# Ledger of designs, part 6: VH-VL binders against q8eqq3

Target 1, 246 residues: q8eqq3
Amino acid sequence: MKIHIMIAEDERLAREELMYLLQQENDIILCPSAENGDQLLNLYQEYNPNVIFLDIHMPGINGIEVAKKIRNEFEDKDIIIIFTTAYESYGVQAFEIQATDYLLKPFSEERFKIAMNRIRKTLSTKKVRKPKVDKLVVNLDEKMMVIDPNQIGFAAREGRTVKIHFISNEVIETKMNLKELEEKLSGFPFYRPHRSYLVNMDCIKEITPWFNGAYNLVIKDLAESTIPVSRTAAKGLFDALQGVHH

## First folded at step 1 (VH-VL)

Design R12 (framework fv_roconkibart)
Fold by ESMFold2-Fast, scan of step 1:
Structure R12 (fold): chain C 246 residues (1-246), chain A 120 residues (1-120), chain B 112 residues (1-112)
Amino acid sequence: as target 1 above (246 residues)
Amino acid sequence: QVQLVQSGAEVKKPGASVKVSCKASGYTFTSYAMNWMRQAPGQGLEWMGWINTNTGNPTYADKFQGRVTFTLDTSISTAYMELSRLRSDDTAVYYCARGPIEYSSSFDYWGQGTLVTVSS
Amino acid sequence: DVVMTQSPLSLPVTLGQPASISCRSSQSLVYSEGNTYLHWYLQKPGQSPQLLIYKVSNRFSGVPDRFSGSGSGTDFTLKISRVEAEDVGVYYCMQSTHWPLTFGQGTKLEIK
């Protein structure tokens, strides 16, 4: 199991030290880090991590208030919270919000390892929550949709807008262009087979040759749609499908 | 072999409508978009819009929005362009052409053209 | 809209001599994935336009080696190494990077 971990820390050096320690572990995926509480709440909603390392003392909304919002407003009792602090006295407050551990700054490797062991033990004894590694947030007029990228079959530019086609056959329209969508979906197996298309490679059913070295492809459960593959994109697509990264 | 065959020349009065057909053969009709262009006598080419033959969704250039309608009959591999409220400056040769299915890019095969003359 | 400007508008040329046509766009034609969607068409007298070159430099099927395209960004050139009688007509550049699709005004190639 890969453990998805997020950091909120306003001091650059402390944040970098914690990131360095976490990167030495072989069973974690490090989510984007936050420099303040508002950033963390946004990233938490987007990435749904298993663990947050949360600095208590941050400008604006502090770490204790962030943790209370997660537990109470978002009703998330399953997320593991590890506080980071320069002060030992905060241990009493953490008991109220059910934090798993504390790390005192500056971080020692020994204390960090103890915290990581507590995280792993806590995850092994809890019913495993299935975190959404990455979510896509799309603005739709009066609302924002939180989308599971794995449910996207493909996206296509039609005129001035982009339509996102789900494997459920649902379609949504967005003012986001394909470049922006591709960037937000980085880290997922999406590919540009043509300038006006973005496809989920995990959802490709068939690829057939066409004129002049081009191809057509069909997405699973969306067989009524034929998606072009340009000559320029074809080699990269086949390489990507066979596990070769550019 | 790819071929696009358009309907014959039309003479119309101002205010009338005209409907031009474009019949495709030699390829899978729904794998390519159909584009529409026009060319006034002695003038250059002007793009009017396209239709996605797989979904049936048309896209119109702003100048023609509200006056032009693109439709399909996939059972006979035929696309149609209807232009309403004709004016004398709509006198032109109208072309269909094949392009990629999203919206038109390079147009690799063209119909022979249909001359529409609008005169009183 | 992206304005496509061709030069010259009239190109008298002697049989067997080279010819060159310029096309300039008011905006860069490089799309976000790195491709440039600039194409060249020939319209022979009394005929439909036909595709010569797509995406700057790629010859369409059946187009003679005499035709070549080059350029980048906003400045593009179509070259004919040795003009033949069958090359007479109006040449158009077209961009398909930006909405709406737009054509140059055309360059009429005539034998002198």
Scores: ipSAE 0.000, ipTM 0.387, lowest interface PAE 20.4, mean pLDDT 82

Design R13 (framework fv_roconkibart)
Fold by ESMFold2-Fast, scan of step 1:
Structure R13 (fold): chain C 246 residues (1-246), chain A 122 residues (1-122), chain B 112 residues (1-112)
Amino acid sequence: as target 1 above (246 residues)
Amino acid sequence: QVQLVQSGAEVKKPGASVKVSCKASGYTFTSYYMNWMRQAPGQGLEWMGWINPNSGGTTYADKFQGRVTFTLDTSISTAYMELSRLRSDDTAVYYCAREKYYDYVWGAFDIWGQGTLVTVSS
Amino acid sequence: DVVMTQSPLSLPVTLGQPASISCRSSQSLLHSSGYNYLHWYLQKPGQSPQLLIYLGSNRASGVPDRFSGSGSGTDFTLKISRVEAEDVGVYYCMQALQTPYTFGQGTKLEIK
């Protein structure tokens, strides 16, 4: 299980050091980082991470107030909070908001490892918490696109690239493979009807029989594209369509 | 220790292809983009493009589009740069360098390979 | 493409004296995030380039405090408060606001 971690850190060098330390760990996924409390609250709601490393002294809303909002207004008792601070005196406040640990700046590798062990111990004794991903971020070389998965009709491999087809009829091209896309969309109702296709089950308009127990399907608003369903995938597709919302 | 180690010098004839390797160690290979640069003798640095080892996505500078290909072998933490249809003006030292993919540090190449001299002459 | 222009191209300095290098971009390097995507690199003779300053003014790991970067938008300056023998080499500014990333022509610092 990968641990989804988010950083809020105003100081560029401190943020770099935290990222460097986290990149040495094999079981984590880094969420986009924040430079201030408002950014963090927006990203927190969007990505629903397992862990936040939270700088106390940030422009605008400070880290203690951010943590209080998460605990009290969002009623999130499950998220793990690790404070980062230049000052030891914040230990009392960290205790009051049920922080798992805190790290003093400059960061020591030894103290960081202790914090990581506490994170893993806390996660191993809790019920499974799955991060909710509201948006998909896809790198298109010179830019990154922030995608609403509900707007995707289907994705298809065409030659050496994958094309993502939106219900708006917009198409984007990516080097990401279909398995990687399927993994990033695991919280959404996507299905592999064929090795070269990934479809949004909520957008399927019709399914018609073809030869040898295979089928074709059509996505609403994308009728020009006929998507094959292999005979081996057909039963699983029909089963998934009947249970997609539970 | 974080390091990038490149393959050795190459001598090629015009029209040939060259493939330079860049082996990473001491860090998580998929957490950093790999950028390629070159420097002709006595000239300045020129950016060629980058590859994202996590996705395989690439960006090439227009000057090299169609002649350069970046690939990787994640199992051995190695990136490759292949330049085809070599010309004498492709004679240069070729460098790989790592880049964090978070936007606040774009282009801050903190670790570079030692360079690979590619000489193109008849 | 963003054009980067350095001056001077040749900079002879006396040991222990200060040195200053200018870098200008054809368009603003100030991103909506508030960061200037301008970095400085040093290439010592026979060596790979090394990062000196990132995002306009931040010293890279291991870089002595005698190096400083300043500027915003289109005009940037690298200063060395007291030049040492090990500082000999070619200094490059680079923009990373947009692809393709582009370098200045380089400034060769020599001891006179």
Scores: ipSAE 0.000, ipTM 0.389, lowest interface PAE 20.0, mean pLDDT 82

Design R2 (framework fv_roconkibart)
Fold by ESMFold2-Fast, scan of step 1:
Structure R2 (fold): chain C 246 residues (1-246), chain A 121 residues (1-121), chain B 112 residues (1-112)
Amino acid sequence: as target 1 above (246 residues)
Amino acid sequence: QVQLVQSGAEVKKPGASVKVSCKASGYTFTSYAMNWMRQAPGQGLEWMGWINTYTGNPTYADKFQGRVTFTLDTSISTAYMELSRLRSDDTAVYYCARGYDFWSGYSFDYWGQGTLVTVSS
Amino acid sequence: DVVMTQSPLSLPVTLGQPASISCRSSQSLVYSDGNTYLHWYLQKPGQSPQLLIYKVSNRDSGVPDRFSGSGSGTDFTLKISRVEAEDVGVYYCMQGTHWPYTFGQGTKLEIK
């Protein structure tokens, strides 16, 4: 819902003009602004914005080179880049690095609104299932575990605790409930086939029919674990596996 | 309303140069990019490049780099395309067209009437 | 360069019947902003091209609703639900996603 935006602009008045325009929007959260390319790269890594407004002409590393580092070295193709420039001679370079738009200085409110609409539409049509943070952190009483969600086959509720089962057959126990775990794994391909289970859809090996419209899932783990699918969850599972967007 | 009016037909010898004009009216000239295309007889459309009407900075397709020059006279809302070292295969109708936005990455919503350039020995 | 391939290149149609033109691109036309910059133009005999459809499916101002565009990724279609005499001309698809911008070869629609 809220769009995290970062500005890189070395001229204070131009930066303040962009901040003024952005503050008129009610769905924006402004990250700390950068005054040069090096600062932007540091702040970008720290704050993980959805959108960068990026001045092309900055002392030191310029905006085009900053964008190339983001796309190529950090391999971030999802971040939305809007260039700000006094000149449009960089249009081809902006296209090559997958910029969403650019704004010519001095900024016009009409052109700014067009760029904002493109940002919102891009974000609404992105099918990002993975958050930018690609690890799950689980707090245990004496330590915190950093988990690769891709290595999770499934999680199962047992009494008052949840056990997370890795495809390696390693198991960890957490006091987190399945709803909380599902929320933390939001954006990863996990599905609730049953009230007591959360399954990694990428780790489903086989689906076998069961009595009365129910199914069983066989997981791609060493034990070939079997997870029940309730009748009510079966329709949603097949829709999710086939990529239905309704 | 919005109109793009191009200069008249030209007949040139191989090796000569030609300069085509495109005069805009009915909108703010510097708010939209100007694109140039050509169409040889019996052939499809070919994009040649665009010019930023606010800054005057041109961008050329690689095929035309070094032979074509885009310029502006913003005081009369006119764009120009000059093609040098003409060859017989440059015979074509040349079009200017307005790009939706400054970047010119979008559709061409208004086109000039075209200028026939004939290159014959 | 992105190659745009149209089919058929010649399309004879009886008045009042539907017509369909295919356009395929050598690369996906989905841009990073989520938009697909595929556009359709009509060039009537002796006239400049005119915009019909922009961004796959949006009809330009004044274009009759018998014209519709559809498609995604690399495969696109322009449909005319009922061909009228004024629809005669050459239809071009164009991509604006990848530089340089490229056009298809054109499809000539003729009344038979």
Scores: ipSAE 0.000, ipTM 0.390, lowest interface PAE 16.3, mean pLDDT 81

Design R3 (framework fv_roconkibart)
Fold by ESMFold2-Fast, scan of step 1:
Structure R3 (fold): chain C 246 residues (1-246), chain A 121 residues (1-121), chain B 112 residues (1-112)
Amino acid sequence: as target 1 above (246 residues)
Amino acid sequence: QVQLVQSGAEVKKPGASVKVSCKASGYTFTDYAMNWMRQAPGQGLEWMGWINTNTGNPTYADKFQGRVTFTLDTSISTAYMELSRLRSDDTAVYYCARDLYYGSGSPFDYWGQGTLVTVSS
Amino acid sequence: DVVMTQSPLSLPVTLGQPASISCRSSQSLVHSDGNTYLHWYLQKPGQSPQLLIYKVSNRDSGVPDRFSGSGSGTDFTLKISRVEAEDVGVYYCMQGTHWPYTFGQGTKLEIK
């Protein structure tokens, strides 16, 4: 819940000013600060912060080169980088190394608040599923099917087997249970609206209220298939569809 | 030798403004932040705020925001504190003081001699 | 604002005897960086405050070793092992962990 932030800034008063601004925020943990690029790289490895405020102009290795090392040599795409600079012309380089923002010295409280909002939004969007399964392989008694998960509308448990329903209306039957199927599809937008169903959220056409807080889903397939949503699953499903965390 | 030398005592009427100076010597002026404090007669110390001597950016304690202004003249290594719309309860000795070290939470290692500001009708 | 409370407010001591001053904060002074930013100052009669101890227990340059600081969290102590005539004045604790910086109300040390 707390955001771990590290500062690299060779000028003491700029560093203290940024620390003052950060200390006004209630969701921040401030890591030890660096005065040069080499010190930052050492502290970054030790403390693994969520965010670095990185001065472009520092003794030795400059901030742009530090950011390139983090992105390329350490292969860290997750850390948020905010550049600090006295010069307005670094926007292109910031884009090239995927910085979230930059702050001009002297620091404006209003501009700082904008940067903090961008940090918080960026951290919240990192909930997007990182592992992706390009294809789904399903064993059928006589053969293995290689499936494009984007073509699946939903899967339903019928007796002891699971039927996978494609948007094309094709249906295949597998002995894999819904939990196993859900795990294999974890990189795709599938959700369990009911113990007997797994649905592709991209294929939901309509949600209709039913009885006692339950719902029905209508799928974007040719048959306009109707899938029940249990009371327990309803809240989680709406949160997943809207990307909202409670 | 590090020294902070402040301007002399002032007597002001309520509603007036006062401007206190603090001239630094014996170190690089822009390497250390300057803090301002005051002390009413027989009372304790109260922090008023600080100014970044490199950028000129001031920060004021909430109690003083809107009435106090911190400025610099870097060419003569001097910091200024101007307090406006003076009231009798602004009667105090005003101090400038330098940060001790880089980093958070610094104490103040060198203080000016103080400037007595008396506000009376 | 963090409230700093000193005790006693008045401390009469005999020359050569030890003295102890307490400082309590309304919130923990442990910073997120692991340091505790509690400092002690002495203001001698007619003079500006002077730094004695910084970050709980570190003596400033030129401060005699008879001065020592200790404590953690919210409770801190300044000790003088043997009081000298030149120690007369008002002692202040200050916190720098939380903005704004705040001072204790002061402890006046006098010779009996």
Scores: ipSAE 0.000, ipTM 0.385, lowest interface PAE 20.7, mean pLDDT 81

Design R4 (framework fv_roconkibart)
Fold by ESMFold2-Fast, scan of step 1:
Structure R4 (fold): chain C 246 residues (1-246), chain A 121 residues (1-121), chain B 112 residues (1-112)
Amino acid sequence: as target 1 above (246 residues)
Amino acid sequence: QVQLVQSGAEVKKPGASVKVSCKASGYTFTSYAMNWMRQAPGQGLEWMGWINTNTGNPTYADKFQGRVTFTLDTSISTAYMELSRLRSDDTAVYYCARSDYYESSGYFDYWGQGTLVTVSS
Amino acid sequence: DVVMTQSPLSLPVTLGQPASISCRSSQSLLHSSGYNYLHWYLQKPGQSPQLLIYLGSNRASGVPDRFSGSGSGTDFTLKISRVEAEDVGVYYCMQALQTPYTFGQGTKLEIK
């Protein structure tokens, strides 16, 4: 499992320090960073991260108000929030809004490791079910559809919905997001080559270099669709396809 | 083959609004951000903002906040830039250009051909 | 806002000779990922800008190896090893470390 982490931090040096620490971890994917609360709320909706490192003191809407909005208006109780602050007085407020931890600037490696351990522990306590039956159940408005995951070529985000493309060339549309779909398919060889795509690795026909370390891939029997592979995801995809487990 | 094709030149009076389109082809529209830039005659490039083609959420440079609106029609892979309350100093060539979301590297690999907007009394 | 300063602004060059353009930023463009968020574009007369170099030193697809980018932090250089007639145009550096993205003033390369 890769942990998707987003940072909101208006001070460049603090942002760079935190990014450096996070990039040394081997189990995270770093989402685009925000420099203020409004930008964070927009990027949060786009990337749906598992974890936000959230500076309390930012111009405009502050980190505490951002966290309240996420918990209350967006009703997101599952996202992990780690506050960052130069001032120790905010520990009580962090607990009030169900933050997992807080970090004082400048960041110590010891405190950062403790926060990362808490993040991993929180994520690992989520029940991962490996069903015996090997079927995917997807909610479609007024019904539930039972799907054979082996028949899925790829899934792509299109606007506010996700379209699941079958190797039969049939397409279904669901309001389930790609992260939720990926979690339900955890027992099958699916991979996120891009934030907007989930691909069945058993169905990949070819991978062609693009530029800047990115690639394009084509699915067997779905040749009209070209699926991007981001630079961040490329190494992991090749490792997974070749059976390298790092 | 990736292409960004923009609408044709416009001539407007001060106080009017203009809407420029940018039609994408040759790639998955929602996989890349769309950015808008402008260039006044004989001057340099200025970034106006970007729109997330997956969510429809725009981000505007402060200079243009309140006068510019970025919108999408994903069914035809087209992005729009509407600039209101036009002034003579809005006379410029307006460009759309795509960038990668996933790594937010912020470089523009493909650009539209440009749309000249002339604002004169 | 990050201020980008190019020099020279006007660059007359003899065909076959090397050319060099400098770009300086008001703050470091080096990200913790190890990349410099500095890109170079060429705008040929009457055309849209086109990407030449991204992330400091990487050549864009289709760009001849005559072009190279170097530098880190606040000082960057675009070099053309042997100028050809098709290289005429205005060169821009751009920072993408933070919004708003900002461009240098442009360097006009002309053949003598």
Scores: ipSAE 0.000, ipTM 0.398, lowest interface PAE 16.7, mean pLDDT 81

Design R5 (framework fv_roconkibart)
Fold by ESMFold2-Fast, scan of step 1:
Structure R5 (fold): chain C 246 residues (1-246), chain A 118 residues (1-118), chain B 112 residues (1-112)
Amino acid sequence: as target 1 above (246 residues)
Amino acid sequence: QVQLVQSGAEVKKPGASVKVSCKASGYTFTGYYMNWMRQAPGQGLEWMGWINPNSGGTTYADKFQGRVTFTLDTSISTAYMELSRLRSDDTAVYYCARVEYSYGLDYWGQGTLVTVSS
Amino acid sequence: DVVMTQSPLSLPVTLGQPASISCRSSQSLVYSDGNTYLHWYLQKPGQSPQLLIYKVSNRDSGVPDRFSGSGSGTDFTLKISRVEAEDVGVYYCMQGTHWPYTFGQGTKLEIK
């Protein structure tokens, strides 16, 4: 859906050129930009982008060394790296680091579009950046159920158990608590709008204001259930739904 | 001493074209985007688009797409806005202004009044 | 397009008194980089607009500290702590977060 992109570029004009080009695309989210390699490594760890546009010549640790740390030290083989450089001779190094492409400064809109197409093609074949497990396994006393997380609308703590509500209107009960369930679903778009609820953000239909900064939300196909959004959780929910990262 | 100096007032007939110039001085011309705005008499500001002097890349607001063209002459640090197929409702003061991508429009030209009348 | 709505449209103020202008956007102005691209401009009679405040609360160089900006998300305010004669003109908010860039309709500040 949305491609999270980070830029590392020490020259303001070159950085703004990339930001301008990226703004023309409708399927990207731009992470905070770095002005040097050390800053990029910190922001990379915090924001976990899908793609880095990485200037080779930066003060301190250079872009090639940054890419080597990402590939080798952090063991990230899945992140897409696009090098940016004023020098044509870096194509070989980019290939050896398993970069998807490189762009020569000043940036050509035509070459930028080719790089974006390669990014999208690479992401469309991504087995690895998907959640570690496709299915959720839940223990139900005498049996274990294999669940498709995409079919879950929400889960709610009701008395001594947690009930998992499917968009089909099927409901199952588990003794697993909401924190355990949230951890098992960490690779999926689930959010805690309230102490007693966990919701699938892809399934939210409506959010309406309530008293004192709180909200209520309803899930697609489960409109009989209104789910509270606490005052404390409201900002994080809106940020998550709109793709805002902090 | 950053300065943007625009060409003088123009009077044009409907159907004609007008080309307004904006000459920059006091900074590195290719380091900042150039924006174009207009303001009809007694009305508010309307953004028309921008040009990147480093690449020549342009972005136009949908309302003006197909009728407006932004161009550059980097050898004299000058940006141009050409508006074709003029109508009476194109009568306005046209402004150029410099921007950093992440900041506001920090320096503006003095404006060029374009009057479209028969 | 993002609609920018200013209030009031006409603001008569007594010299030395405070003034406040509201600007509301039809959607959040927080960009994906965490910045909020909401800017304020002043157009004095017969002059080009001039930048007052950029990114919600940052005064442009040379702008007196009488001017301050605040707000978040969709609601923004420009305040003048003590209006002076030179402050007369039309104030515009502008958003640079969403394409295309859009201006508010303007607020005319005049001395009563």
Scores: ipSAE 0.000, ipTM 0.415, lowest interface PAE 14.5, mean pLDDT 81

Design R6 (framework fv_roconkibart)
Fold by ESMFold2-Fast, scan of step 1:
Structure R6 (fold): chain C 246 residues (1-246), chain A 123 residues (1-123), chain B 112 residues (1-112)
Amino acid sequence: as target 1 above (246 residues)
Amino acid sequence: QVQLVQSGAEVKKPGASVKVSCKASGYTFTSYAMNWMRQAPGQGLEWMGWINTNTGNPTYADKFQGRVTFTLDTSISTAYMELSRLRSDDTAVYYCARDRGYYDSSGYPLDYWGQGTLVTVSS
Amino acid sequence: DVVMTQSPLSLPVTLGQPASISCRSSQSLVYSEGNTYLHWYLQKPGQSPQLLIYKVSNRFSGVPDRFSGSGSGTDFTLKISRVEAEDVGVYYCMQGTHWPYTFGQGTKLEIK
C-alpha cells in the first residue's frame, strides 16, 4: 500500500523542502500541494489523502483552523495530521487537535524520519484509507478503459503487445509497453520480476525456487499462469514483499 | 487523458491586443499552474510567465510586465493570455503548458502543452 | 538571465546510430534543496513541444528507453541510443532553477 500525502505550505522553499524529503521515501504518493488553507480543504475533499503536512501559519484560514474543520465539520478522525511550524509553542495546540506529530522549521532529516516512522506506526494500527481518484486509464483499439489497479493480477509481454490479466480472469490487450504501464502504476505495489512481466505484489500467492537462482511465482486466482523471477530480480522482490502489509 | 486546447490563429495590426485561450480537460484544473511560452518564426522558445490556477495570481517575466495579462475562468477550465500594444516582433506561436509541480510554478517541468496559437502582427 | 547553450545546433544522424546533444548553463542549476531543474523537450515538425526528460535524468511517461539524460551543475547531455525516424525534430533544454525560465536555442536532429 502506498501512503497518499498532501502538503499545505505557503512558502515555496519550505514546500519544496518537504517535497524533496517525501520524494526520498519509496512508499509515498505525493498529492497536489496547497499554499493556503482554503486550497487544502478543496484538494483534501478531492484526493482523500492518508496524511496532511499542515503549515500552522498561512494567510487567511490558518493550519489550526483547517485541522479543526477536518476533524469537526468533515468528521474525519482517520486522517493523520503533521503540523509544520517555525514556533515550538504550537506543540500544545497540535496535541489538542490530535495531531500525530509536528515538525519545526527548518526541517532536519533525522526529525523527518522520526515523523515518518510515527506515520507508518499509526497507519499500521488503523484501517487503510483509500484515495478517491486512483484509476488507470488504458487506450485500446476502439475504446479507453478505466480500470482499478487493485484488480490487476499481472501483465505480460506477448510479442509486440502487453496483456493485462485481472484477478477476475478477464484479459485485455494494449499496445502500451510494460515500462509505460509500470510508470502509470507507480503508486501501486507492482514489481518487475522479469523483463516480460509486471506483477501485483498484493496478489502473489506463492514463490518457488527454480534453476540457477531463479524463481517462479503464482498469482492468487490465476494459478494456471506461472510467472518467472529472474536471478537479478529475486532479491529486490523479496525485499519489496517484506515491506508490503496484507 | 490530459488535453490543452488553444484558440485559433489571429492576425492583428500593430497597437492592437490579442487574447489567446487555453481550455484544459482530463484533470483538476485548479490543481496545476499554467505557464505561457512563445516561439517566434525560426526561433527558440521563450517563457512569458505563469498563473496560479487556484488563486488566480499571475507572475510575469520582466520583459512582458505591463503588456501581458493572465486570467482564468475556472467554471470552464480555461486560462487566458492577453498581450496588448502589439508590435511586429510579437509575431509568434503562443503556447500554454501545464506545470508538473501542481498549482504553483517552482521549477518543475511543463508536462503537457497546448497545440499552439499563431499570432501574426502586420508590419 | 541564465543562458542555456546547446551543441551541436544541427545533428544529421544515420538511422540506428546513436546521437548526443549537449546543454550548458551560465550558472549552476542545483537548487538549495539539492534538486537540479533541467528538462529536455522535443518539438517534432508542425507540433508543440513534448516533455522527454525532467530533472536531468527522469524519463517522462511513454518516453522510450533509448532516451537518457545525464549531467550535473552546468553541463548536461541528452543521448539517444538508436535513432528512429520518429525522433526527427528540434530538441530543447530548459532550466527551471532560476527566474525567468530559459531555454536553449535548440538542436535540429535530421536523418541523413
Scores: ipSAE 0.000, ipTM 0.388, lowest interface PAE 18.2, mean pLDDT 81

